VH-VL binders against q9usg8r228to453. Designs and how they scored, part 9

Target 1, 226 residues: q9usg8r228to453
Amino acid sequence: IPESAEWMNHLLEKVWPLINPEMFSSVADQIEDVMQASIPSFVENVRVASLDQGSHPVRVVSIRSLPSGEASESFSEKQASEAEHKDEPEQQRKQFYNFELCLAYHAKPVEDATSTSARASNLHLRIVFYPGIKGTVGFPLPIWVEIKGFVARIRFRCELMPEVPFLKNVTFSLMGLPELNVSAVPVAEGGVNIFGLPLISKFVNDAISAAANEYVSPKSMTIDLS

## First folded at step 24 (VH-VL)

Design o4
Fold by OpenDDE, fold request of step 25:
Structure o4 (fold): chain C 226 residues (1-226), chain A 123 residues (1-123), chain B 108 residues (1-108)
Amino acid sequence: as target 1 above (226 residues)
Amino acid sequence: EVQLVQSGAEVKKPGSSVKVSCKASGGKFSDYWISWVRQAPGQGLEWMGGISPDSGTAYYAQKFQGRVTITADKSTSTAYMELSSLRSEDTAVYYCARESYDFWTGTDYFDVWGKGTTVTVSS
Amino acid sequence: SSELTQDPAVSVALGQTVRITCQGDSLKWYYASWYQQKPGQAPILVIYGKNNRPSGIPDRFSGSSSGNTASLTITGAQAEDEADYYCNSWDSEGDHYVFGGGTKLTVL
């Protein structure tokens, strides 16, 4: 319902910059893990120094409710469950709420690419490359990765409970791999662009995609809110 | 076994309206959505819209927006599709289908279908 | 508007394998569901999700997906498999369900 998305987006505009970037630490760690697992031979190590959402919010493109029927892993189980629970009091049944969100992010154009403050308004990663031959630690190379844009479709399954906050747990799954566009720039002015920026961008993009792939349906993640 | 029983065949004049019913039996009506799909003679399936009987919220294909009204009565476990301003091109078999969603498979699908209601629009 | 495209007709010899493919942008994000329709009958769900079969559907039916495509495969086609097959997917851009144009399968 597009109309419902408007107030959500207004709320997001207000809340987004207030979000503690530490909330994304797990995501940062996952990205780091993937990057570390896929680093080229000429790179000894890579770290995610920070993931910051900036002040420019994601946008809810659409929200859709989905049927709340007890989704069983199998059609057969579903049918069996329907037959078995026919006589169970409604009060004893776990209640679920399912919905889908389409989120889009588009970075605000930065007029001055050298302005850290301007760049920081957008969703970004700071990564550090440690170039070197295996066994030699080179000088760290800080890289600024700007998320230029992404579109993600996410389905949620919420287990409801009668007690505040009325959510026992939330399970989410990505519907397909999110579309992602990233740009990497060196932070240090004098740093020899040892790594072609396009290569780094691709590397980061691939890493994020790979990380995201762990949550693509039928894979999912559950957050316990109890 | 869950079944969807649809109303009988309709013959209508151009410009008139038709209302087709779909009664669900054998399951919890409110746990599923009901969609309407039509099929013109010799043509493919065309999704028209759907409804969440629990919330009463209906959603429509853009093509039918403003001309189709989908409603549901939870008390009778019946969904309705009303199509107005009928044209000859609206001659088709109209199916109601139960829309199911499986979070774990990440798929929505139509697992139960009515037998269809033939609507003929003729002058 | 995202469309799903299918070959209008395919043939398979009895006992052979046939693949019916559906193509569309929505399939990049969503799994397809597949429906079998015989003349004068309502459609029947045969495959959904990655490769899920409803109860009562023979194991010769299988599903797969790649990129912007989804495929229904019948391994060891039987005479009774002669029917029209439709793919379906949600389209988030249009907020609607989309059916493919259908594929008429002839078993020779």
Scores: ipSAE 0.782, ipTM 0.905, lowest interface PAE 0.7, mean pLDDT 90
Fold by ESMFold2, fold request of step 25:
Structure o4 (fold): chain C 226 residues (1-226), chain A 123 residues (1-123), chain B 108 residues (1-108)
Amino acid sequence: as target 1 above (226 residues)
Amino acid sequence: EVQLVQSGAEVKKPGSSVKVSCKASGGKFSDYWISWVRQAPGQGLEWMGGISPDSGTAYYAQKFQGRVTITADKSTSTAYMELSSLRSEDTAVYYCARESYDFWTGTDYFDVWGKGTTVTVSS
Amino acid sequence: SSELTQDPAVSVALGQTVRITCQGDSLKWYYASWYQQKPGQAPILVIYGKNNRPSGIPDRFSGSSSGNTASLTITGAQAEDEADYYCNSWDSEGDHYVFGGGTKLTVL
């Protein structure tokens, strides 16, 4: 129900601009790693200089709770626990809460499309291409990459504990590859050949998608909060 | 170990209601969700809705919203599906099934099924 | 709308390989689960997730997923595999589970 997510969207409106962009550095590094592994022969190197969330927040489209307890101890989870063979207190049972979020992002139109500071309010990343044959000196080409939009579905598995903050582990997975729309704009004086910009946009789109694919179910990431 | 035992066959008149029960044995009833799936003669499976017994929260397919009421009684480990304003098209086998979720495979599935309750609507 | 589409019927010679497909937009986001149903019986789960097999299901059953298509493959079909097969997934647009129309497998 939209009403179940409305309070979170109001909270996001206030919190989103306050997030330190450095918290996304690992995401930026993963995107950079994928780009560097797949650079075309006419590019010597590529770097992600920054990833900044801007001030326009992501929206929670929906929230869905999922079965927990015995219903979440399925065929696959029993196989995983047998491989671990962990000793656990007979009287204690791990408690989990599972839910799914659907997130959507849409960049807001910028009244002055040429202004870098106006475009900074949207989610973006800055990349630098170094053209040339690998191993030779290249001229840096800074590119502004705006995330025009995305849709992602994420499932969370929260391991609960009785002590503050009541969360021991949070595991997440993407459900399917996110839908993603990316646009590249050069920031440098003189611009870039317009035929090159669609190729750059596709390259960046593919790199972000490949980085995201490392978290698409059944792959996951666990964060220890205890 | 978990079994779902459904109530017996029913014959109903158009315009009446039917309430099918689904009693769980084995496992912890409050921890897992019960879904209802119907199958008309010669037709495929159709999900109707489900319930979380612990919270008592039910959710429904839009087609059945307003005609189906799904409830659960934790003290008897029994889920119920009541379908009102019966029509001849509601003649079907009604299954209950445990809705399960496996985070590590990213899959929702129905792993335990009742044997089905045949409901016949005829005048 | 996120309908799951299956071919209504498929035939396979004994011992040969058959693929049953399921197509729908929801499969971009969610893996299908697959159910076998014989006449007069409740469905049974045969494949879940990308390619996970519950215990007791023969290893000739396998699953795959690509784009908005899920497939159930039976390698070396046996007479007892003759049944109806249904795919199922969550559909977040409708906030409900969706079954495919079913595929009747005939083993020749």
Scores: ipSAE 0.572, ipTM 0.812, lowest interface PAE 2.1, mean pLDDT 82
Fold by ESMFold2, look of step 24:
Structure o4 (fold): chain C 226 residues (1-226), chain A 123 residues (1-123), chain B 108 residues (1-108)
Amino acid sequence: as target 1 above (226 residues)
Amino acid sequence: EVQLVQSGAEVKKPGSSVKVSCKASGGKFSDYWISWVRQAPGQGLEWMGGISPDSGTAYYAQKFQGRVTITADKSTSTAYMELSSLRSEDTAVYYCARESYDFWTGTDYFDVWGKGTTVTVSS
Amino acid sequence: SSELTQDPAVSVALGQTVRITCQGDSLKWYYASWYQQKPGQAPILVIYGKNNRPSGIPDRFSGSSSGNTASLTITGAQAEDEADYYCNSWDSEGDHYVFGGGTKLTVL
């Protein structure tokens, strides 16, 4: 783990528990959409009730800068653009900064495996299944899904601007599909069939992976900050 | 067009050092991340390290850490690679190449190469 | 450190299709780039990303990627395609670029 990544990790330890989980609502909604498209016929509905980061932070494993440039152009356009811009001031060109983060998460072992409050310190989702024939009556079955671990490599393309806040667009892509390990746990004691938990874990793992796949390079997402 | 022009061939004794230059022309030099790749006779390509001339930050393959020094001079648009404590197995052609990254295709690549500098290490 | 594995030699009949493969753990995360090298010359980039060609590379060259394997395909091989071919990718574990050992393509 490089020394520069450790500075960010120390900051994350202090900030991570303070983040309002509502800030992850768009991620939760996307996972919910994927799950709803994939539910079996004996399930009326599924919802992601919450996504909560807990108090145990993600870690930055590495940071590296990447070559900047007019990488949105073809090779021919890139060569022409480089020749054309040799006679122009730098202020007339769009300015970008590219970098890569590698993020890793590993859930901490829970001292009391039966304690719901102890489990809440790790990254988790609360999911509600509504068993029943689709279009009929369903009853809620709440399930905790704990993220046991993940590894993601993310590249960012930041478009700079001279006015405050100095960032116009931030575009990101995942480099490859993240490694992901999830585990479903019961919310209520005594009422949950443990034979179904591995199937639920696989369903959720596949749904999160499918949602992440929409951001795997060359796919990307752009956030306009201007 | 973008070109990388390397210094001429060198013959060196074991234990000495060699410094190979790579002068960039065309385009803006700060857009030229420069990598060094070597190829021993009859063997494959081996990445040694690179530099971002804009920041002056160099990075190295672990195998060469401590023996290679990569620098850049923005005023002359020239990158340098110095390899110390030369051994017979360091006999190779040393290439410089522009390291590029295309966000929209999601890949790293070396799109412009120098012609190579032959370094021969013999006693 | 991670390595990229290529077959050392492959032959193709003139006008036929050949596939050169490259396999390694880094390809799970990073797309390969492919280089053609003729004797006494510097390498030339022929494919980057999943299947992108630089300007000037014939459309008979194509690429593909699946899992930890990348492939370079030459459809309708010509005599001038006889060369060594190298794959390359970033490897975050070793914090470096890695090249495959190279594949010598012979056009019969």
Scores: ipSAE 0.630, ipTM 0.837, lowest interface PAE 1.7, mean pLDDT 83
Fold by OpenDDE, look of step 24:
Structure o4 (fold): chain C 226 residues (1-226), chain A 123 residues (1-123), chain B 108 residues (1-108)
Amino acid sequence: as target 1 above (226 residues)
Amino acid sequence: EVQLVQSGAEVKKPGSSVKVSCKASGGKFSDYWISWVRQAPGQGLEWMGGISPDSGTAYYAQKFQGRVTITADKSTSTAYMELSSLRSEDTAVYYCARESYDFWTGTDYFDVWGKGTTVTVSS
Amino acid sequence: SSELTQDPAVSVALGQTVRITCQGDSLKWYYASWYQQKPGQAPILVIYGKNNRPSGIPDRFSGSSSGNTASLTITGAQAEDEADYYCNSWDSEGDHYVFGGGTKLTVL
């Protein structure tokens, strides 16, 4: 429903820059772990220095309401649930609100790629490569990873409760692997591009995708809000 | 057992309207959505639209937008599909189906179907 | 709008294995549901999700997916499996459900 997306997007525009980047620390750690598990032989170590959402928000492209019934993992469970709750008053049943969001992010064009402040307006990841053979650490290579764009579809299952905050928990699951476009650039001017930027971009893209895969259906994450 | 019982066969003239009913029994009508799917003779299945009986919100395939109206009455657990400006090409079996979903598998499906209502449009 | 494409007809010998494939962009995001339809009858859900069978569906029916494709496999085809099979998926771009064109399965 386009109208629903509009007010959400307005809210996001206001709230997005207020979000503490530390909220994404767990995501950053997960990406780092995946990267470290898949580092090339000529790299001693890789570190995620920071993940920052910038000030340019993601956009809700669409929202889809889903049936209000309790979602089950299996057809048999669903049938059993229907049988069990046939005569149960609605007030005694768990209430859920289920919906699907399509999210899109497009980085704001940056006129001056050398401007850190301009780049910081967009979603970005700072990573540090430590080139070297096992036991020998070379000079650290800081890399700025720009998220150029992504598209994700996410289903949400909200368990409602009568007490504040009226949400007991929220479960989300990705519908397919998000489409992702990233670009890696060296932070240091004049540094020898030891690593082909395309190779680094691919490496980062694969790592983020691998991290995201942990939440792709039928996998999910539940956040307890109680 | 959840069942969807549809109204009987209809014979209509071109330019007229038809309204088909679908009554649900054996379950919670408001917990699920109802879709309408038609099938012309010898052709495949074609989704027309659906409704959330609880909210009353209907959504339609673009092809039928403006010509189809889907409604629901929670008190009688009945969904309706009205198709106007009937054409010979609208001759088909019209099915109502319960929309279900599995959150964990990320799948939408139609788990209960009516037996279908034959609508014949002829001069 | 996204379309789902199926082979219009396939055949399988009794007791053999057959795979019916559905292809479309929507399948990149969503799992398909599969329906069996016999002449003069309403469709019946046979597979949904990665590989979920509703109650009453024989275990010879299985589902799989890869990329933008979904497949229904019948391992050990029986005579009663002769029917039309349709895949279905939500299309988020068009905000509508899409059915494949259907596959007529003949059991020889």
Scores: ipSAE 0.668, ipTM 0.858, lowest interface PAE 0.9, mean pLDDT 89

